VH-VL binders against q9umr5. Designs and how they scored, part 361

Target 1, 268 residues: q9umr5
Amino acid sequence: SYKPVIVVHGLFDSSYSFRHLLEYINETHPGTVVTVLDLFDGRESLRPLWEQVQGFREAVVPIMAKAPQGVHLICYSQGGLVCRALLSVMDDHNVDSFISLSSPQMGQYGDTDYLKWLFPTSMRSNLYRICYSPWGQEFSICNYWHDPHHDDLYLNASSFLALINGERDHPNATVWRKNFLRVGHLVLIGGPDDGVITPWQSSFFGFYDANETVLEMEEQLVYLRDSFGLKTLLARGAIVRCPMAGISHTAWHSNRTLYETCIEPWLS
Below, E stands for the ipSAE of ESMFold2; O stands for the ipSAE of OpenDDE; V2 stands for 0.75 times the mean of E and O plus 0.25 times the DockQ between their complexes.

## First folded at step 16 (VH-VL)

Design pm13 (framework fv_nofazinlimab; at its last look DockQ between E and O 0.84; V2 from the best seeds 0.87)
Fold by ESMFold2, look of step 16:
Structure pm13 (fold): chain C 268 residues (1-268), chain A 122 residues (1-122), chain B 112 residues (1-112)
Amino acid sequence: as target 1 above (268 residues)
Amino acid sequence: QVQLVQSGAEVKKPGSSVKVSCKASGGTFNDYAISWVRQAPGQGLEYLGYIIPIFGTARYNEKFKGRVTITADKSTSTAYMELSSLRSEDTAVYYCARGSYDSTGYEPFDYWGQGTMVTVSS
Amino acid sequence: DVVMTQSPLSLPVTLGQPASISCRSSQSLVYSDGNTYLYWFQQRPGQSPRRLIYKVSNRDSGVPDRFSGSGSGTDFTLKISRVEAEDVGVYYCMQGTKWPFTFGQGTKLEIK
């Protein structure tokens, strides 16, 4: 029998987006219980990420309790940040595979296509002014906004990403690292043709330096300091990197080849 | 230069709703917090919530959640606050306010509307 | 919610004399960025509130230099070095560190 699968959606998203993923799982792993969490959809996805983490936590507890052998998480886009925070704050999670599906794990410094949908004119160079304030931090996109030209403001004002990355000292950092390290596998999925996640390497814990040159995961201070366990997980053989070209942001959960290559092997 | 002009006074019955407008002029609107605050007669100030219009959604004080709705129309630079299921204790002057940016970053409540008196009586 | 407690709630003062208003928060107002989001507002009779002081001690443009703010952590003070007739009104502190952002009860300043 297969472990239950929990699916967490992204910004301005809903459970309907995952209908094809559900079909693929049913075909390859018949009898698998799949729950697509229907929380914080549409505009509600802009609520503070810590509020979303708490709501999703309440939803996953009974599912995990009914499955003592473990569960899998498939977490899309912004949802991958929610899931990573869940793994840190839950001292009783039983997640085997955490599948991060094109998630901005090291932050977002948006491209023009994504900004035009949310902001009709490009705002990325100016958004830091309100995002790095208590008023801006009450909205999810500001919780993981990472302006590489104002990294000092990010490090000090981020109420979410800088904390779950261990980039700023806080009293829970040690216990969050311990909890996160209980995951069986971290499966990182993304690709250069995503068109929304910027830089796309954020899905693999890469990010811009001040010159907008991408530094890969192993070049990041959070990896080198092992601040939340990435170096430990890699050494344990628990990190799976599955990049795939040719997939746009909205197509990750509806591409059969991606599913078969990057997701299916981890749904034990 | 920057002005916030609110809609006129309202008299309402208990159980009904009221929608107050706040039109901004003389500056940009979309990337500021537009806040709503009320003041009952002889009482202090109470923060209802705020919207940052570029995000298209608002943050609410949980004391009022379920009864207050804050929206913005970016094309007209107008914010709205709607309060439903009115009670007599909702009688107050309702203010909108906008922040500003300075050398230290974002600062709230730099510009205030003139206030809108909402009276709830049967 | 962060509770903001002002004292005194009523402050009669002689024209030309100093005035001091205290504001205390139930939690530290130091945000993760090192800033302290503590604000002072003045509401003259029949008018909308006006911001006087932002981030503890920064005086807004057009605010007379007889107004000053100070404090840290949980304890803050607004001082008026020489009260003038136009200073009559209610003074509010507000915290902007933790949502919901909250006001003190107000201090009514009157000329004796």
Scores: ipSAE 0.821, ipTM 0.923, lowest interface PAE 0.8, mean pLDDT 91
Fold by OpenDDE, look of step 16:
Structure pm13 (fold): chain C 268 residues (1-268), chain A 122 residues (1-122), chain B 112 residues (1-112)
Amino acid sequence: as target 1 above (268 residues)
Amino acid sequence: QVQLVQSGAEVKKPGSSVKVSCKASGGTFNDYAISWVRQAPGQGLEYLGYIIPIFGTARYNEKFKGRVTITADKSTSTAYMELSSLRSEDTAVYYCARGSYDSTGYEPFDYWGQGTMVTVSS
Amino acid sequence: DVVMTQSPLSLPVTLGQPASISCRSSQSLVYSDGNTYLYWFQQRPGQSPRRLIYKVSNRDSGVPDRFSGSGSGTDFTLKISRVEAEDVGVYYCMQGTKWPFTFGQGTKLEIK
């Protein structure tokens, strides 16, 4: 039988968005128990990510317990960060494949069309002011806002991303790294036509430097220092990168070709 | 000069709802936290919650168990606080307050509204 | 929740004399960025609260220099070097480090 699949949605999203993905999984892997976690939907997805991690943890623990052979995680957009954190704090998870579906794994710094309704372009350069404060960090968006022009503030004020990345020293860094390394495979999915994740390479742990030049994963300090295990995972062949062009952000979970190419191979 | 002007006093029956407005003028609105604080007669200050308008949602003190709804209208630079299922103990002056930015970052509660008295009585 | 405890709750003071208010938090107010988000507010009779001090020791514009804030970690103090008649009111400390943000009980300053 196929291992259970757990799906975690993204910002302003819900379980309904994954109806096509469910269809694809059922068609290609009949009998697979797929659970789309319906937590923190809609505006509730703006709650602090650590709160979300706790909520999702409570939901996945029973599922994992019933699947001793392991489970697969499909985590979309913001959900990918939630899942990464989840795997970092859980010392007993049994995740075989962690599929990060167009997630801002290295953070967000952009004002794409998708986010323009939330904050205008002019706010991109100034969002650090509110985000890197206690008031701002109570919102998920700020928890992974990564302003390359204010790296010091990010490193010090980010209450989520900087911690799970091991970019800021904390007492749980070693344990979190150990926990995360329990994952069988890390499948990174994203693409240049996403239109939301900025830069799109963030889905592959790439990100801006101080000049807004995109550096790849292997150039990032988190990789070089192996702060949360990326270098180790890569070395043992556990990282899969699946870039795909021509897919908008809201289509990653509903594109058949993407599913067959980047997701299906890891649901065995 | 930044000013916060709140709506007038309210008298409500138990079980009803009240919605207080806070109009901001003299500056930008979207990237500041608007906080709501109340003060019962002769009592201290209590933090209800706050909204950052650009995010479109508020952070609530769980003490109120979902009775408080804070919203913001960016087009009118007005924040709202609605309290439902009113009780006599909800009788208080309700304040809105806005933060500001300085060279060190964001600081809350730099400006205050004049307060809105809400009386809940049978 | 972080509990903020002020002392004293009532503070009668003679004009021209100094005053001191203590505020203690149930846990450290040091944020990840190294700042301590402790605030002091003044509320004069019949008026809205007014922020006096932010981040422990920074005076707001227009606040007389006779007001000073100090402290670290869990223990904070607001001092008035020479109390004036206009200083009558209730003073509150507030922490902005951990949600929900919480106020102290307030200290009522009166003139003897």
Scores: ipSAE 0.928, ipTM 0.968, lowest interface PAE 0.5, mean pLDDT 95
ESMFold2 (binder alone), look of step 16: mean pLDDT 92; pTM 0.937

Design pm14 (framework fv_nofazinlimab; at its last fold request DockQ between E and O 0.79; V2 from the best seeds 0.86)
Fold by ESMFold2, fold request of step 17:
Structure pm14 (fold): chain C 268 residues (1-268), chain A 122 residues (1-122), chain B 112 residues (1-112)
Amino acid sequence: as target 1 above (268 residues)
Amino acid sequence: QVQLVQSGAEVKKPGSSVKVSCKASGGPFSDYAISWVRQAPGQGLEYLGYIIPIFGTARYNEKFKGRVTITADKSTSTAYMELSSLRSEDTAVYYCARGSYDSTGYEPFDYWGQGTMVTVSS
Amino acid sequence: DVVMTQSPLSLPVTLGQPASISCRSSQSLVYSDGNTYLYWFQQRPGQSPRRLIYKVSNRDSGVPDRFSGSGSGTDFTLKISRVEAEDVGVYYCMQGTKWPFTFGQGTKLEIK
């Protein structure tokens, strides 16, 4: 009698990537209904994140309706941003555990090996020029691109991350915070050997200051102002931080020790 | 400085496809929006879609979804627009355009190709 | 889609006289960054379009100062203070605030 689990994938990803995670859940929580949402696969994962949120919302509603006692979300990479937005925009979500699996929760500023595939020549110092425009904001990478050297542009032009973080004032901020705070637990997973999320501490709501020094979650203005509920959740004992070294970006959902340590305890 | 040169005019039968090229020279390519716009004879401009080559994917006007494909080759600084299932209503001049950056941000349509006439007739 | 409506669609003018072209959008063109992504283009007969004005009021290089743009929100205007023979053509406004980006229908300027 385990709560259903909904899995949301990341950039250039598909449901097949989660086959090992599904095996682990079946072994430790037999009978759990697990749905891996097969939407926005491959290059479709570059569509604007608000379009992806709408599509995933439509898929999630019937699953949540059939499980009035609640569901769990496991959301990988870019998918963790989609899930956080879902928790904000859904007035009546019934999510118990939101498991954020190496997601760029405070944004991305890096041309790591993963971005080298997308950007063969390093462009991180110049990407803000197109990303912080209406043309760039039509692509998911730009929706969470966070250039610490152009924070004013980020704050004003971001159509997604600056809004769900409550970094820019908007009419839905209070309602989104209220909705997000209905989550039972926020489980943050990531590590220094990820190789893609930059800085890797973004998975824990840490991020660069203007000197590229990483400030932790509790040093971020969004935490201090409690703009979308992080301070409230931490005070409630609802935030679980589960860092693990030695795991590359593509291996988070296929590492048994990571599953047993960071995921399994939260799939009640 | 920047120059966009398009492939030559084409005459096509209904139901076929056309692929128009747009080669950029004299400036950067990969981190700019390369847009495609068409103009039927005696009519206005219609935005088909655009690609930012570093992302390797395009945004399309929904009117053309399923029939238009926009791609880019960063190594040759060339963008392509392919329109399939051609109809007589697709007879138009097809333009590519590239934007530019200034102190106020990104600006679209600073440089235009010469246009490619595509005629669809039985 | 944001609808861009130009008026007039046909604009006969006498040489040396002013001309004014209106462009209205179906919603505000002010983006979150405070910029208004409204553009004006000129297309002379038989030529590719040419950008004249970017972000409401900024003239592109090489555009004569007899051209000016103004407006805010949903209402925008292109003015030519003294029409010259070389100004014959079709003028388009375009919004770049909300995808899909859209053009007005065009205003054909001709010498009467």
Scores: ipSAE 0.845, ipTM 0.922, lowest interface PAE 0.8, mean pLDDT 92
Fold by OpenDDE, fold request of step 17:
Structure pm14 (fold): chain C 268 residues (1-268), chain A 122 residues (1-122), chain B 112 residues (1-112)
Amino acid sequence: as target 1 above (268 residues)
Amino acid sequence: QVQLVQSGAEVKKPGSSVKVSCKASGGPFSDYAISWVRQAPGQGLEYLGYIIPIFGTARYNEKFKGRVTITADKSTSTAYMELSSLRSEDTAVYYCARGSYDSTGYEPFDYWGQGTMVTVSS
Amino acid sequence: DVVMTQSPLSLPVTLGQPASISCRSSQSLVYSDGNTYLYWFQQRPGQSPRRLIYKVSNRDSGVPDRFSGSGSGTDFTLKISRVEAEDVGVYYCMQGTKWPFTFGQGTKLEIK
């Protein structure tokens, strides 16, 4: 039998957004128990990510307990960060494949178009002002806002991304790394035509330097220092990178070709 | 300079709802937190919640158990605070306040409205 | 929730004399960025509150230098070097480090 699949949605999403994905899984892997977690939907997805992590943890623990052979996670957009954090805080998770579906794994520094899409009146150059404050960090989008021009503020004020990345020292860094390394495979999916994740390479742990030059995963300090286990995962062949062009952000979970190429191989 | 102008005094019956407005002028609106605080007669200040208009959602003090709704209209630079299921204990002056940003970072409560008295009586 | 405790709650002061208000938090107010988000507010009779001090010791524009804030961790103090008649009112401390943000009970400063 196929391992259960748990799906975590993104910002402003609901379970309905994944109807095509469910169809594809059912068709290609009949009998698979797929659970789309209906938590923090819509505007509630703007709640602090740690709060979301706790809520999702409560939901996945029973599912994992009933699946001793392991489960797969499909986590979309913001959900990918939630899942990574979940795997970091859970010392007893049994996740085989963690599929990060167009997630801003290394953070978001959206361009004007991105902010207009989500927040029409916002300017990316000024968002650091509110985001890197206690008031801003109470919203999920600020929890993974990564302004390359204000790295000091990011490192010190980010209450979520900087911590799960191990970019800021904290007492749980070693344990979280150990927990995250329990994952069988980390499947990173994204592409240049996403239009939302900025830069799109963030889905592959790439990100801007201070000059807004995109550096790859292997050039990132989190990788070089293996702060949360990326280097270790890569070394043991546990990281899969699946880039795909021609897919917009809202189509990652509904594109059949993407499913067959990047998702399906990891559900068996 | 930034000014916050609130709506006028309200007299409400128990069980009803009240909606107070806070119009901001003289500065940006979307990227700054609008906080709502109330003060019962002769009592201290109580934080109800705040909204960052660009996010379209607010953070609420759970003490109010979902009775408070804070919204913002970016087109009019106006924030709203609605309190439902009013009780006599909700009688208070309600204040809105806006934050600011300087070289030291973001700071809340730099500007205050004049306050809105809400009286709940049978 | 973080509990903010002010003392005293009533502060009668002679004009020209110094005043001191204590504010204690139930937990450290140091945020991840190293800042301490402790604020002091003044509310004169019949007026809206106004921010006096932000981040423990920074005076807002227009605040006289006779006002000073100090402290660290969980213990904070607002001092007035020489109390003036216009200083009559209620003073509140507030923490902005952990949601929900909370105020102290207030200290009523009166002239003897």
Scores: ipSAE 0.936, ipTM 0.972, lowest interface PAE 0.5, mean pLDDT 95
ESMFold2, look of step 16: ipSAE 0.824; ipTM 0.924
ESMFold2 (binder alone), look of step 16: mean pLDDT 92; pTM 0.942
OpenDDE, look of step 16: ipSAE 0.926; ipTM 0.968
ESMFold2, fold request of step 17: ipSAE 0.845, 0.826; ipTM 0.924, 0.914
ESMFold2 (binder alone), fold request of step 17: mean pLDDT 93, 92, 92; pTM 0.942, 0.941, 0.940
OpenDDE, fold request of step 17: ipSAE 0.935, 0.935; ipTM 0.972, 0.972

Design pm15 (framework fv_nofazinlimab; at its last fold request DockQ between E and O 0.77; V2 from the best seeds 0.86)
Fold by OpenDDE, fold request of step 17:
Structure pm15 (fold): chain C 268 residues (1-268), chain A 122 residues (1-122), chain B 112 residues (1-112)
Amino acid sequence: as target 1 above (268 residues)
Amino acid sequence: QVQLVQSGAEVKKPGSSVKVSCKASGGSFSDYAISWVRQAPGQGLEYLGYIIPIFGTARYNEKFKGRVTITADKSTSTAYMELSSLRSEDTAVYYCARGSYDSTGYEPFDYWGQGTMVTVSS
Amino acid sequence: DVVMTQSPLSLPVTLGQPASISCRSSQSLVYSDGNTYLYWFQQRPGQSPRRLIYKVSNRDSGVPDRFSGSGSGTDFTLKISRVEAEDVGVYYCMQGTKWPFTFGQGTKLEIK
């Protein structure tokens, strides 16, 4: 039998967004129990990410308990960050494959059409002012806003991303790293035509430097310092990179080719 | 320069709803937190919640158990606070306030509305 | 929730004399960025509140230098060096470090 699959949605999403994914899984892996977690849908997805992590944790614990053989996580967009944090705080998770589906794993610093209403071009450069304050950090978007021109503020004010990345010292860093390393495989999916995740390499733990030059995962301090286990995972062959062009952000969960190439191999 | 003008006084029956408006002028609107605070007669200040208009949703004090709804219309630079299932203890002056930016960063409550008296009585 | 406790709640002061208001928080107000988001507000009779101090000790524009804020961690103080008639009103401290943000009970300053 196939291991259960748990799906975590992204910003402003609902379970309905994953109807095609469920269909693909049912067709290719019949009998798979797929649970799309119906939590923090729509506007509720703007709640603080740690609050979401707690809610999702309560939902996944019973599922994991009933699946001693292990489970797979498919986490889309913002959900990928939620899942990474979830795996960091859970010392007893049994996740085999963690599939990060076009997630801003190294943060977001963009103003694409999809997010233009949230991040107007004229405001992108100034969003740090509100986001790196207590008032801003009560919203999920600010929890992974990563302004490369204000790294000091990011490191000190980011109440979520900087912590799960181990970029800011905290008493749970070692334990979180240990917990996260329990994952069997980390499957990173994204692509250059996403149009929302900015830069798109963030889905592969790449990101801007101070000059907005995109650096790859191996050039990031979080990797070099192995602050949450990326270097260790890579060394043991546990990281899978699956880039794909021609896929827009809202199509990652509804593209058959993408599913067969990047998702299906890891649902055994 | 920045001014917040609130809607007029309201008299409501228990169980009904009230919606107070707060129109901002003299500055930008989208990336400032607009806070709602109330003050019962002779009592202190109580934080209801706040909205950052660009995000389109608000943060609420859970004490009100979902009775408060805060919204913002960017096109008119107006924030709204709706309180449902009104009770006598909801009788208070309701204030909106907006923050500002300085060399130290974002600071809330730099500007205040004139307040809106809401009376709940049978 | 963070509890903010002010003392005294009533403060009668002779004109021209100094005044001091204490505000204590139930937990540290130091945020992750190292800042302490403690605020002081003044509310004169029949008026809206007015911010006097932000982040413990920063005085807002137009606020007389008679007003000063100090403190750290969980203990904060607002001082008025020479009380004037216009200073009559209620003063509130507020923490903006942990949601929900909370106010103190208020201190009513009156002239003897």
Scores: ipSAE 0.936, ipTM 0.972, lowest interface PAE 0.5, mean pLDDT 95
Fold by ESMFold2, fold request of step 17:
Structure pm15 (fold): chain C 268 residues (1-268), chain A 122 residues (1-122), chain B 112 residues (1-112)
Amino acid sequence: as target 1 above (268 residues)
Amino acid sequence: QVQLVQSGAEVKKPGSSVKVSCKASGGSFSDYAISWVRQAPGQGLEYLGYIIPIFGTARYNEKFKGRVTITADKSTSTAYMELSSLRSEDTAVYYCARGSYDSTGYEPFDYWGQGTMVTVSS
Amino acid sequence: DVVMTQSPLSLPVTLGQPASISCRSSQSLVYSDGNTYLYWFQQRPGQSPRRLIYKVSNRDSGVPDRFSGSGSGTDFTLKISRVEAEDVGVYYCMQGTKWPFTFGQGTKLEIK
C-alpha cells in the first residue's frame, strides 16, 4: 500500500489550493491517505516560522505514529522551509520523500506581486533594515529574507534560515544534521517562470553572491561545508532535481505534467 | 519631521468596542513598526502589539489576544487599534509610536502620538 | 515573558545632585546579532513618553549630556549627573530582545 502523504501549504494559502494535487494522487495512487494541514492559513502564515514549525510538528506526530513504514511530505513555497525545519528538529520523523515544491530554500530577495502595491520603489534593497531586527524577525517573510548585500546582518540576525542552513553556530547543529539525513529522498522542484521566488534557483539551494550572480547548490558554502547534510545527501543519490519552465508560483500544485514528471515517481 | 496624530478621547460602555486611529505624516510609514502602548491611570506602560504595514499583519501581546485588532491603511498612512468587549479595566491613555533607523539598525519608539484617553464606564 | 525590574520605584533627589536608576532583566538581553536591545524612556508630567537612550548607552539626539546609560547582560543603569527641575517625571526601561517586548514598572523622579 501507499505511504500517507502530508501536505504543507505556503504563505497566504489554504487547503483548497491543493484540490487538483489531491485529485492527481487519488487517480495514480488510489487508497493513499492524504492530509492537507490547515494550520496557519491566510494571515496566520506570517507568524514566526518557529511557531509554525511547532504547530505543524504537533499535527504530524500522530500521522507518523500511525504509519510506521513512513510518510511523504509535499511542501509548497514557504511550507518547504517549515518542512525542512521539521526534518531537523524531529528525532523520530519517518519521512521517506520530502518534496519541496518551489520553496525558497536558500532564502528570498525579491519583491513579490502582492507587495508591489506598497513599494513604488524597489523595497528589496531596504527591507533588511527592519527584517534584521527583533521586530522584523517576528514575521515569517523576514525569517527567510536573505539580502546578499548585507550577508553579515543576515548571518547574525536571522532567527530561522541561517540556523536551519547551519550558517550560524548553534548547540543543536549536530543533532539537526543527523535528523535531516534520515530522509529517504529530497525532491527539489521549481523553475525560471515562477515569478515569486527570487532567485528561482533558491528552490534548488542556489542563491545570489554579492554581485547578484546566482551560484548553484554545489558552489554554496552550506553545501561545501556540508553544514546540514546536502553534500552527504547528494553523494547518496538522494537529491532529485526537477526543474520545469512555464509554471507560475500559484500553479505548481495544479499542473498535471509537473505532477507526473516530478511528484508521482516519489509517492511509493 | 515625523508626526503621529491620534483620534480624540472616547467614553464607552462596558461590552462595546473602540477604534483609535494614528495618522503619520512627514516621513515614511510602511516599513516601520507602528506600536500601540497603553497606560492606565497612575500605572506604567503596557505593550499591546505592533504592525509593520508592508506585511499587513500585527503581533499581539498574549494578554490581549482575541480582543485587540491592529491594522494599517497604507494609502492614508494611518494605523488603527480596535479593542473589543471593553471592561472598566481598559480605561487608559492609548499611545501609538513609530520607530526609526540609525547606524546601529532599527530602533523602536522614536516618535509618539499625543495619546487617546479611552474611558470605560456604565 | 522577560520581566524588567526597576529600582527604586520612587526617587526623591535634591536639585543638582546625581540620580541613578537600576533596571534588571530576568534573562540576558543580548540578541544573536550581538546587540543588547535595552531602552530608556522619560515621561514628563502630562506628556507622552520620550526615548532617551537606545541600545543600552546611546543617547538620542537632543537628550542632555547629563543623562547616560550603562550595563550589560541583565543589569542596566540610567544615570543623571546633575538633576534639574525639568527632569521630574517617570523613567521606564524596556527590553526589545524577546517578544513580547516589556517595560519596567517605572521610577518616579521627584525634587525634594
Scores: ipSAE 0.850, ipTM 0.928, lowest interface PAE 0.7, mean pLDDT 92
ESMFold2, look of step 16: ipSAE 0.827; ipTM 0.919
ESMFold2 (binder alone), look of step 16: mean pLDDT 92; pTM 0.938
OpenDDE, look of step 16: ipSAE 0.927; ipTM 0.968
ESMFold2, fold request of step 17: ipSAE 0.827, 0.845; ipTM 0.915, 0.922
ESMFold2 (binder alone), fold request of step 17: mean pLDDT 92, 92, 92; pTM 0.940, 0.939, 0.938
OpenDDE, fold request of step 17: ipSAE 0.936, 0.935; ipTM 0.972, 0.971

